# Ledger of designs, part 5: VH-VL binders against Large ribosomal subunit protein eL28 (rpl28)

Target 1, 132 residues: Large ribosomal subunit protein eL28 (rpl28), of Dictyostelium discoideum (Social amoeba) (q9gs21)
Amino acid sequence: MSQDLVWSIIKKNNAFLKSSHGLTLSAEPGNLRNKNSLKYSGLARRTTIDVAAVNGKVVVSSKIVKKAAFPAQSKKTTTFSTVNTRKTARFVKTLATQYAPELRAAALGRLHRVQSALRSAKKAAARKAKKN
Below, E stands for the ipSAE of ESMFold2; O stands for the ipSAE of OpenDDE; V2 stands for 0.75 times the mean of E and O plus 0.25 times the DockQ between their complexes.

## First folded at step 1 (VH-VL)

Design E2_a2 (from E2_s1 with heavy chain Y102D T103F Y104W E105S S107Y; framework fv_ecleralimab)
Fold by ESMFold2-Fast, scan of step 1:
Structure E2_a2 (fold): chain C 132 residues (1-132), chain A 122 residues (1-122), chain B 107 residues (1-107)
Amino acid sequence: as target 1 above (132 residues)
Amino acid sequence: EVQLVESGGGLVKPGGSLRLSCAASGFTFSDYAMHWVRQAPGKGLEWVGHISSEAYGGTTDYAAPVKGRFTISRDDSKNTLYLQMNSLKTEDTAVYYCAREDFWSGYYFDYWGQGTLVTVSS
Amino acid sequence: SYELTQPLSVSVALGQTARITCSGDNIGSYSVHWYQQKPGQAPVLVIYYDSDRPSGIPERFSGSNSGNTATLTISRAQAGDEADYYCQAWDSSTEYVFGGGTKLTVL
């Protein structure tokens, strides 16, 4: 499920709760990552996957809820060089399959864009270093 | 690599209209929810509205001050976001930024354009 | 309507730690994001989801959020950190809410 669909579902649920009770002290869908929000745990995204370029490397991050009684987020980060494109793609596919299957295509698309940007930057730097 | 370039700003009289454009490049535009955020001269940032990605029907939401007067649309084939501004008021004078909502987490803006100035005065 | 409050200005000496606050009712239950804006430039995301850093943002930038106060911390302040800083959250009634902004001066 994309972020837009998660947004829409959570918004609708909050509107319903407000309408039925007529009173809300603090209804915050912006707390999708809030560790102490048990009220929205069944609706809020519990897993995220991010792919970013950091210091010339590909960084893949994931966050997962540990337990329902105390829904604390735990962030894992794995770093890959631009040379390991196949290995990085396999890793992203595996993460998406395990944590957010609906985001697999988008995750791979983001990875490709990040890898492409890093390769372009490396080529540009190499051309600058060599005046040929 | 990611670029957002706004255009279409200018001087308009109260009650007039303007259409702003935002040209996106360096990413798959159709995968992202897009936003307009404005900033009056010397003031802070104010959210204007958004349009969801193509997969979720391009649904729109607007801040209360502009609802009914502004319309957000997108053309994914041209990688372009639009803001149609009608019944302009002096209070609408601001730099208008095009902003991309982060794909993975949502509810925040990971990239911004340079902005385009809209001045509403007589 | 949900409101985020920031101090108008904060001063820090070169090499020291700056702390910029963002106050809101029960803000610790929201996810807070931070943007840096230099004069004549577009905002740049520096912290998202309370404490995460985007690619390219130095580790000197960190964030926290609990109770009624979220904080952006800039350690080893540099002249180039001088800018306006905005906090932002999402609320079901007011949607995307920004703080008023804080001007950071590096002395």
Scores: ipSAE 0.000, ipTM 0.527, lowest interface PAE 12.7, mean pLDDT 76

Design E2_a5 (framework fv_ecleralimab)
Fold by ESMFold2-Fast, scan of step 1:
Structure E2_a5 (fold): chain C 132 residues (1-132), chain A 124 residues (1-124), chain B 107 residues (1-107)
Amino acid sequence: as target 1 above (132 residues)
Amino acid sequence: EVQLVESGGGLVKPGGSLRLSCAASGFTFSDYAMHWVRQAPGKGLEWVGHISSEAYGGTTDYAAPVKGRFTISRDDSKNTLYLQMNSLKTEDTAVYYCARDSEYYGSGSYFDYWGQGTLVTVSS
Amino acid sequence: SYELTQPLSVSVALGQTARITCSGDNIGSYSVHWYQQKPGQAPVLVIYYDSDRPSGIPERFSGSNSGNTATLTISRAQAGDEADYYCQAWDSSTEYVFGGGTKLTVL
């Protein structure tokens, strides 16, 4: 998408662009299956799925975060345009099912909201273009 | 530059064992899930199994034909992936490829880099 | 287990468009990836997540995935495109699955 879409979102005080990040969802492996808290080697691990609107496109990123480790090395990102909304939905489903099934519904809900916001922003930009 | 180099293939009799190695370089090996994929002569690609990153506990999964006979392991300090093959059968004859998972987080969706392969021949 | 079906072979004339299909039950709900394999070589990723191209793969390669069929499309076919092509998918409850492969011949 164009920069005009991004400016439209900013001008309307849209929360998606005010935060550089979208919804952050996390799951900690082991704790959900262990009712007792067990401290093993001081390591805490979690999967994060992030869905955000950037420059008129939906950006989906995932990472694993290790306590006291270098989290940036564990991050992967994928960028999708709003023109291919079905592909983005399939990717989010696959990603969530694969790494954090408990986050699937929340991630898809977030994706729907992000896509709806982008459609609204595109519509607003089109209306602005009609004005003199 | 990402590189994967397999070794350890050779001729073995039915019921025998072999251990394959895959030396990884050019990326942070410990962050990626890894796969073994094989291809019988003149046939298609067949997934063998995978091992997740240590952050996900190094969990393993295997294709039905090899379950119980093959074991996948990794040594992150040496940037090396292993495939221990026991109770080999003639139908295990194939080129074995080491492949990197597209994601950091365990089993991935696609294989972005592949090694050159190593031939395992099981015959009497 | 989940099964992906590809035609055994596809022929295309130089400069024409080749289409290679990958059929699977409800495959449009999963992501499909495509690999090219030339004789004596390791497979090379050419399309991932249905339609994305890795760096270095020409724009002549494109993909789609809907319903029960995913398609790899190779426009303006060149002699160098002769190869075996494999689709691959994962449905989260089944082992990673490859199609049987399609041999593309450029006439």
Scores: ipSAE 0.007, ipTM 0.543, lowest interface PAE 11.4, mean pLDDT 75

Design E2_a9 (framework fv_ecleralimab)
Fold by ESMFold2-Fast, scan of step 1:
Structure E2_a9 (fold): chain C 132 residues (1-132), chain A 123 residues (1-123), chain B 107 residues (1-107)
Amino acid sequence: as target 1 above (132 residues)
Amino acid sequence: EVQLVESGGGLVKPGGSLRLSCAASGFTFSDYAMHWVRQAPGKGLEWVGHISSEAYGGTTDYAAPVKGRFTISRDDSKNTLYLQMNSLKTEDTAVYYCARDTSEWELLYFDYWGQGTLVTVSS
Amino acid sequence: SYELTQPLSVSVALGQTARITCSGDNIGSYSVHWYQQKPGQAPVLVIYYDSDRPSGIPERFSGSNSGNTATLTISRAQAGDEADYYCQAWDSSTEYVFGGGTKLTVL
């Protein structure tokens, strides 16, 4: 099979995968506010979970933002192959349960779509390569 | 050979309760998420709810029409899935199927189904 | 909530190709699974993840999914293919959603 044909197939499938790549899931817990005064006192936390396809692999990124005496923000990235679906799903569930339970179903749905898109792209590329 | 056998169906009055069981064999039951799917007479398939494996925390999710009334549980030592149905309505009349949530690493679809058990909610 | 739409019925002549559609907004971004249900029997998985076949399902069964339409294709239709066919997908808000089902008649 020609290299140009393989590249063309990969490029087209990568465009399809980009439709799921741009989705970001976020959560913002409510603040405790003192209603008896105009002085605002509260706690805020925001967590973002990103699931994307990068180089044929699933990449899960998390961003945790806290407002406290020592403000902190951390971003972590973990990479999984498509064959480790159960491990990836467990990781996403654990991450969401720990930091943003309200995002759990959405994050798993996005993971499923990303994994399905990657699998479809891989199969399409393999099928076309086999025919040439 | 994977087998799922439902039992516990029958006639129940509106507002009543009923407990369904699904006996699993031919696979390591504790490794799989399990589902209940129902089908009203002459109608299509409708997902009821699921329960994850203990490795995933044994978490449950339910379809909106049954949320708060139905409870799914499992006993891995007996290879059995349960559906506790409370506050039953005539709209709950259906054949209830037990279904498995995997074909190896693929999740979120039903690879094996039981034969179903009929629940009739009628006065 | 996410909804999948199927035609109520499809007819095919013996030996010809049947196509059963499942329509949903941007369904090509979802994974679609297909089930066959014969009268009085439990559903049987015939296609998963758009186009994969379980062991024991004939190669006459194939699937595709793009844009707003997923399709189950049954080539060289046989009398034994008469059944109701359901598509299914997973959505983060609706969870497990089924199409309304299509009755296939082999003439």
Scores: ipSAE 0.007, ipTM 0.538, lowest interface PAE 12.8, mean pLDDT 76

Design E2_c4 (framework fv_ecleralimab)
Fold by ESMFold2-Fast, scan of step 1:
Structure E2_c4 (fold): chain C 132 residues (1-132), chain A 120 residues (1-120), chain B 107 residues (1-107)
Amino acid sequence: as target 1 above (132 residues)
Amino acid sequence: EVQLVESGGGLVKPGGSLRLSCAASGFTFSDYAMHWVRQAPGKGLEWVGHISSEAYGGTTDYAAPVKGRFTISRDDSKNTLYLQMNSLKTEDTAVYYCARDLYSGEFDYWGQGTLVTVSS
Amino acid sequence: SYELTQPLSVSVALGQTARITCSGDNIGSYSVHWYQQKPGQAPVLVIYYDSDRPSGIPERFSGSNSGNTATLTISRAQAGDEADYYCQAWDSSTEYVFGGGTKLTVL
């Protein structure tokens, strides 16, 4: 249960943050998300920052346009334990400041939600185990 | 070819000031964050500080031992990185390298270094 | 005030595998980069983000990072691999910290 609940919360938050990652979204008539993506149509950025929970840990992923002779992209991931939430927040702030300052607030909000979901899942599992 | 060339090192008395320069060529300097790293004679590498590109705010960060005494700046029109060193101490004696930040902390190109000696 | 600890020296026989460790609290949660420095020369990036190789670095160089230890592995060691090796990680105080360095001797 805890695993399924965490995954469900994280998936919903991922969908929310996709619109803030500077990714091009497929247009669909009458879709609310399509209307929201249109207000960002003037921002042609290809950098993404995502935060997810994997095996009780926080994983921060970035997809970055290389600033070399030819444009290229590189995807990197960094894994954090849930023990030090301040350290993970500082990392996300620094990453956003360097690559996508416009995504900073959204990425930090996502991080907080992922960390809260992991804490809730752990607390629910501990409570269930104690009753058995 | 990517090149970074440091200059401005020399002998300075304790309490003095010195400005180092790093001339960049072979890449679009304005697109990259840049770092200063030092190495005391016979010792290991020590990070000094960095500056982001102007597109990302030109923000600076410094290692604790130099915070408040050193200032990093850049002139993108001249493809040059600077390190202004004030209130120099004998423990600041080191070879100073400039280094390019490829994405988020990996230093893919380094200059040859410039020696700063602080003594009286 | 994050610290990375490396052994002062490691010896390896020609053609054998050298392993250089970099220890830090929860270092597996950080991205670790490795640099090679030969006498009188600037450092050269040999591994970045734990296990990736820059263009031009031979496949003999590999890396790993988990728990409290990151490791640089140099397979089929050559005389030209003699150098000082430094690990580096970004810590959460916005400081980029280096290990103390390891002198690799190829026998």
Scores: ipSAE 0.007, ipTM 0.542, lowest interface PAE 12.5, mean pLDDT 76

Design E2_c7 (framework fv_ecleralimab)
Fold by ESMFold2-Fast, scan of step 1:
Structure E2_c7 (fold): chain C 132 residues (1-132), chain A 121 residues (1-121), chain B 107 residues (1-107)
Amino acid sequence: as target 1 above (132 residues)
Amino acid sequence: EVQLVESGGGLVKPGGSLRLSCAASGFTFSDYAMHWVRQAPGKGLEWVGHISSEAYGGTTDYAAPVKGRFTISRDDSKNTLYLQMNSLKTEDTAVYYCARGEYSYGYFDYWGQGTLVTVSS
Amino acid sequence: SYELTQPLSVSVALGQTARITCSGDNIGSYSVHWYQQKPGQAPVLVIYYDSDRPSGIPERFSGSNSGNTATLTISRAQAGDEADYYCQAWDSSTEYVFGGGTKLTVL
């Protein structure tokens, strides 16, 4: 499945995603800051953490740079099954705590929302298959 | 000058235990994640495990071959990293390196010289 | 678990360019780091984040990473470049995975 197809399935079966013109859970900006921040001997340090639903799985994307220049696209992605929520939560906690503590609460909040939406979409699809 | 010095290696029988130490100097030890990496004689590098700084949770992770047998700990007051190895197997025979972890996605910028652990009957 | 594959050995003539590859599924989406290890010595970081050089590493060392292959390039090879070279990446379980290593011989 494409990302668009996964997003379409989620928005059909989740009450807070039923507005097609106002909400997107498949793509959330990875940069949680509005202004550039300069630290560490005058070098800019930027970290992005993004959590999205792709092909029925949780995808965590991240990039860390200590230079002022920052590419728009994430360099690294990690994919998790919705069946192992503890492993995914541990990964996000470890990633945020070790590399971007200021993003920890936001990243974990996104993870919870994405996991909840995927579980709802999966159950709704199963019920549809059984005419339920 | 960053320096890492391993000690505690030696000969041990299968099923035995051994504790390695890594003495750090030349940097603020408590700010860094630390790793153990090993290399069997004539073979490649293999990550063993890591411990994050206490400020960032003091979490540990281990490679599959050593999970449940090895424990990593640190004493920031002594600038020392430890590797407790239990239930040793012949395939654990290797030079064990202490390495400093970088904050950004884990590469190893400084390494100790290593200490040899031989597991043999 | 994620696996990185390197050729066992590469040879290069003095003054020529050596290329050492590191192959992995979708490795271009990972950050790749490279280490040099001479006999009896600890590894030394020579390239980090695909293409950056640590202080003290000559400009002859460069790196790239796209698709399924990362490459360490050593231009104007010198006798002192003879060593084992290892690529390394970090994968989904906070695992730090190394390639098997490549022995570089300068002829």
Scores: ipSAE 0.007, ipTM 0.531, lowest interface PAE 12.8, mean pLDDT 75

Design E2_d6 (framework fv_ecleralimab)
Fold by ESMFold2-Fast, scan of step 1:
Structure E2_d6 (fold): chain C 132 residues (1-132), chain A 123 residues (1-123), chain B 107 residues (1-107)
Amino acid sequence: as target 1 above (132 residues)
Amino acid sequence: EVQLVESGGGLVKPGGSLRLSCAASGFTFSDYAMHWVRQAPGKGLEWVGHISSEAYGGTTDYAAPVKGRFTISRDDSKNTLYLQMNSLKTEDTAVYYCAREIYDSGWDAFDIWGQGTLVTVSS
Amino acid sequence: SYELTQPLSVSVALGQTARITCSGDNIGSYSVHWYQQKPGQAPVLVIYYDSDRPSGIPERFSGSNSGNTATLTISRAQAGDEADYYCQAWDSSTEYVFGGGTKLTVL
């Protein structure tokens, strides 16, 4: 799977409403037109995996579709130190392999970019401190 | 410009020890995860192990055939990677390459390779 | 351990397109890298992350990866492309895995 295709899949889960400026995003609340059918009717859901930098740390967020007697979604956020790159990568790989194999390459590529950016930021901060 | 040069290979008896070095130049060595890869005569490439940069904890991982016998270390002040090989076996006979990981994120490609150094384990 | 399978050899006529495959269970969910090795020389990275090219690698080299097969494609093959080619991927462990290698002969 190309990374472009995987990015499109990730994007769809968060982007049906956007302002004229890309900065603002809002999602429409779920439509519960028929409450009595929800228990017996399947709901179309999507699994997403996102990797971001937050306060100098790597944050992996997932929304995983669970199948049971009635459908449910599970949202989870896990925070990692940049010093444990291999452990973070293995976590992302395992998560993607079990729940969304089609997102694996894109999620790992995103992790690489996030970790590279954090490393660059730390090095820039260190260089700046030395010059002062 | 960017270059890796291995040294320390040679003939050693089974059960013996040998230490390989890999000298890095032309780039900031301390920023990169480093790998050892070997190739037995006439055979394919086989990953040996790796060490992450100090920014990522200097963690090491090893292939199953060498785990417990080989140790990877680095000296960033000397721009040098090491492979300490103990309890050598005849099946360890190979050309040993050091290689730089293109990005230190895990599961990355090896973009720069040394010329290799031959290790022969024989009686 | 995870195993990557490559054909032992592939032949291509000068100026034609060569395709070298790397097969593994669900390999399309993994990132695949490709290396070229000429006799007596160290390997050279030619494709990484399935389809990206390092600086200095001609656009004739391209890659793809889906399902159970990753492919290295060398268009307009030249005599200098004759070499052994290795694919590489991560498995479920922390180990790197190489394919067995494919000898490309340019006729």
Scores: ipSAE 0.007, ipTM 0.553, lowest interface PAE 10.3, mean pLDDT 76

Design E2_s1 (framework fv_ecleralimab; at its last look DockQ between E and O 0.07; V2 from the best seeds 0.00; counts 0 for: pae E 9.9 > 2, placed apart)
Fold by ESMFold2-Fast, scan of step 1:
Structure E2_s1 (fold): chain C 132 residues (1-132), chain A 122 residues (1-122), chain B 107 residues (1-107)
Amino acid sequence: as target 1 above (132 residues)
Amino acid sequence: EVQLVESGGGLVKPGGSLRLSCAASGFTFSDYAMHWVRQAPGKGLEWVGHISSEAYGGTTDYAAPVKGRFTISRDDSKNTLYLQMNSLKTEDTAVYYCAREYTYEGSYFDYWGQGTLVTVSS
Amino acid sequence: SYELTQPLSVSVALGQTARITCSGDNIGSYSVHWYQQKPGQAPVLVIYYDSDRPSGIPERFSGSNSGNTATLTISRAQAGDEADYYCQAWDSSTEYVFGGGTKLTVL
């Protein structure tokens, strides 16, 4: 069964979804399903680690509570080449191990997904450029 | 607005010690990793070492030629970076630059000081 | 330790395109940054993360990085571009490495 068919059935049985006041059917919900939840886990001012693709590069962001200025926080970003998998993986491991060990596995998983997506996009762009 | 000003360079004998300072202004010094980079007369740039921000543990790393002889430290209350140089060799003769790293490991040096000359000679 | 190799010198005619290379084993897997240094002055960042330009750097400056070679390209060369150029990368052993530098002469 295709997801398009399932979606059609849901729309027919729950027509209220289209006309609910204050609610809209959005292609971009506030919490994107393709985003790592590590960032969301920081709502309580905990250390957060996020990995995203920006302009064809991997960007690792962190929000860390400063030791000397509790509860003040420092937000840091580091940008890596899409092909620099060794350096990026080491950085994410070190960052997570030092500040948020509980996020390590999730952060590395997110990194692999982001790097895979960027490599696929780069390959597609190269194929398109060659045709032009 | 961002400024880095090195000081403390001079003439020192082989085996001697010298301490360099780098005064930072125009930015939140405590948020940045800081580096020392040197350049021997007529030669290229050579990385010396760095110190991370307090948020990243204030950790230090050094290039092999200076490891065990040089120590990098910082005083965030004074917005100042230091390089303590011990057991100086003639090969340490160079202009020493203070440089700011944009974010963290693997980043670039977005601002540099004007440098301070260290001459190791008898 | 990881090593970056640059040609000692490159010459370019006024208005032509200069290309300065930075060679390293699998350098395309690293992020490469480029600095310009004029006599008696501190280095100035001209390209970061392989191909990005800082604010204030002319669009004539561009970069690329793949395989074993990173390249700094300066199109429509001007007399003021005459300087030493250094590439820089960070390897996985926590070392920041610079290339040996290339002197660009604008003829």
Scores: ipSAE 0.007, ipTM 0.546, lowest interface PAE 12.4, mean pLDDT 76
Fold by ESMFold2, look of step 2:
Structure E2_s1 (fold): chain C 132 residues (1-132), chain A 122 residues (1-122), chain B 107 residues (1-107)
Amino acid sequence: as target 1 above (132 residues)
Amino acid sequence: EVQLVESGGGLVKPGGSLRLSCAASGFTFSDYAMHWVRQAPGKGLEWVGHISSEAYGGTTDYAAPVKGRFTISRDDSKNTLYLQMNSLKTEDTAVYYCAREYTYEGSYFDYWGQGTLVTVSS
Amino acid sequence: SYELTQPLSVSVALGQTARITCSGDNIGSYSVHWYQQKPGQAPVLVIYYDSDRPSGIPERFSGSNSGNTATLTISRAQAGDEADYYCQAWDSSTEYVFGGGTKLTVL
């Protein structure tokens, strides 16, 4: 059932999936966690994990609020190509396990979706450009 | 070499339950996302849902008509994919296929099982 | 709600060229895959990424994808090509989408 709650949150953000930046699939920062986060202790407010498509690449972002005075300045971002899906998945799995285990399933599910969309769009665009 | 063999289909009344299995061989099962696709008699293919590989945490997604009623699971130690079907309806009558997703280069189904027939009728 | 539309049936004379279309809004922005299903058999991948052939698929099978239409082309049609053909594309959500299927009849 926890996966159902994550997907309901993702459905609420349909506008982010169709951003005006091409095929870029984006999610609200911190939108990976369960909608019932008000029942959590302070953990849900301390760390977030964001997985998005930006400029044809996979971008994984985390915010460690307890380590910084300015949350935006504490944001760590890692960009991955669409080639090495296993390395990217391991990175997301390790990050979530360490800092936000309740977000692990949602982050990995979103990574799968983002990578699949990017591979499909990149292959289609490249072949169209070669033949036209 | 790569083989997918479904089993567990049969006749069931509306509201009933059924569990399908897909035995996989000839590849490292835990590395692959696996899908269920169904086909009503004389009709087209319809995606049912999937379960991601171990690397992606074994997460599941479902088509809207089956969400909340069907559950996909896997046992990587037995190389087996499962579909638990609850609250079955007559529109669930179909041949159910398991299919392997080729995840490193795209989202297409490179291998399919033979299918197993599920008939839901009163 | 993304839809892929295929003609219900296509007929081709033996030895002639068949073309099966798959229409979708902006489908040229996605990779399209094609599956052949002969009577009583499971689907078989015949084209992936618009135009690539798996090993064992004859060069008579080809594909293209641009604008709102992807096309499977079968040249020198033979009796063994008689089957149902499905296109497939990944939509921008969590769902995988198939076309409705096209029955190819070889006359």
Scores: ipSAE 0.007, ipTM 0.582, lowest interface PAE 9.9, mean pLDDT 76
Fold by OpenDDE, look of step 2:
Structure E2_s1 (fold): chain C 132 residues (1-132), chain A 122 residues (1-122), chain B 107 residues (1-107)
Amino acid sequence: as target 1 above (132 residues)
Amino acid sequence: EVQLVESGGGLVKPGGSLRLSCAASGFTFSDYAMHWVRQAPGKGLEWVGHISSEAYGGTTDYAAPVKGRFTISRDDSKNTLYLQMNSLKTEDTAVYYCAREYTYEGSYFDYWGQGTLVTVSS
Amino acid sequence: SYELTQPLSVSVALGQTARITCSGDNIGSYSVHWYQQKPGQAPVLVIYYDSDRPSGIPERFSGSNSGNTATLTISRAQAGDEADYYCQAWDSSTEYVFGGGTKLTVL
């Protein structure tokens, strides 16, 4: 199934759609900007990049569909610690450049937000530890 | 070579308005979050606010002292950062710097302009 | 609000080692960056992420960060090192935070 066809089916009806301030957003995995669009759809796109925080680490995932007729999906996941920010950024940049250049900016943006969130979480944890 | 050049500073009365500009060159301006940092005469550095790149959603945030009065914007087609300052106070008197935030890791300012002086005085 | 505290001034003899501290609650959990500002000039990044040096910054400049104190160390101090130095970090509550700055005098 083509990504266009999938998009036509799910764009108005999926479990990840959210409404905010008159805008339709998406919380679906692989949606780097939370925009309800084919460009950022983690569900519809043949190639996706995802950056997330999991257990205090940065997790970068990619899905690559090689052939439309053979939906053999290659999924790769790489985990980074927050101390390896340069390595992570380089990885995301390289990954996006190779497989989804159009998502490069969005992926790097997501990475930055994730890292910021992790730093915040680390701080909060540290504060809590001091109080106990 | 990365260059940031501030302009628009000058003398303004309390309650007045002023718009600062920062012309960027030597890099892909649209890829970077840009910041304003100010320094009162003889004082330290104070973060004013920032605007993220499109990758970050183009969002803005401001320091508490300027929130509601200052607005940061950008024109990527012109490689220019702006700071609209309204309802100016005497305590807003400072050299205003534009600064680039490192894109990939963030959190620090790798390049600074030379600053433009804003003087708020009756 | 998160605050960073620096000494107002530090003096160092020519050729000696200067240490400028930046204190904050659990600052070691943050990434601390340092800027040099000479009189009448804009700030220049000299250390980022606690201990990394930008290109063009001499090896004499080093940084560390642990516990409640980050430190900028300037070995073999030169006359040209005389400047104000600012530490900076990012905090979720205050976002971008600067220390008060330290004036380094080279004697």
Scores: ipSAE 0.006, ipTM 0.620, lowest interface PAE 9.8, mean pLDDT 88
ESMFold2 (binder alone), look of step 2: mean pLDDT 91; pTM 0.928

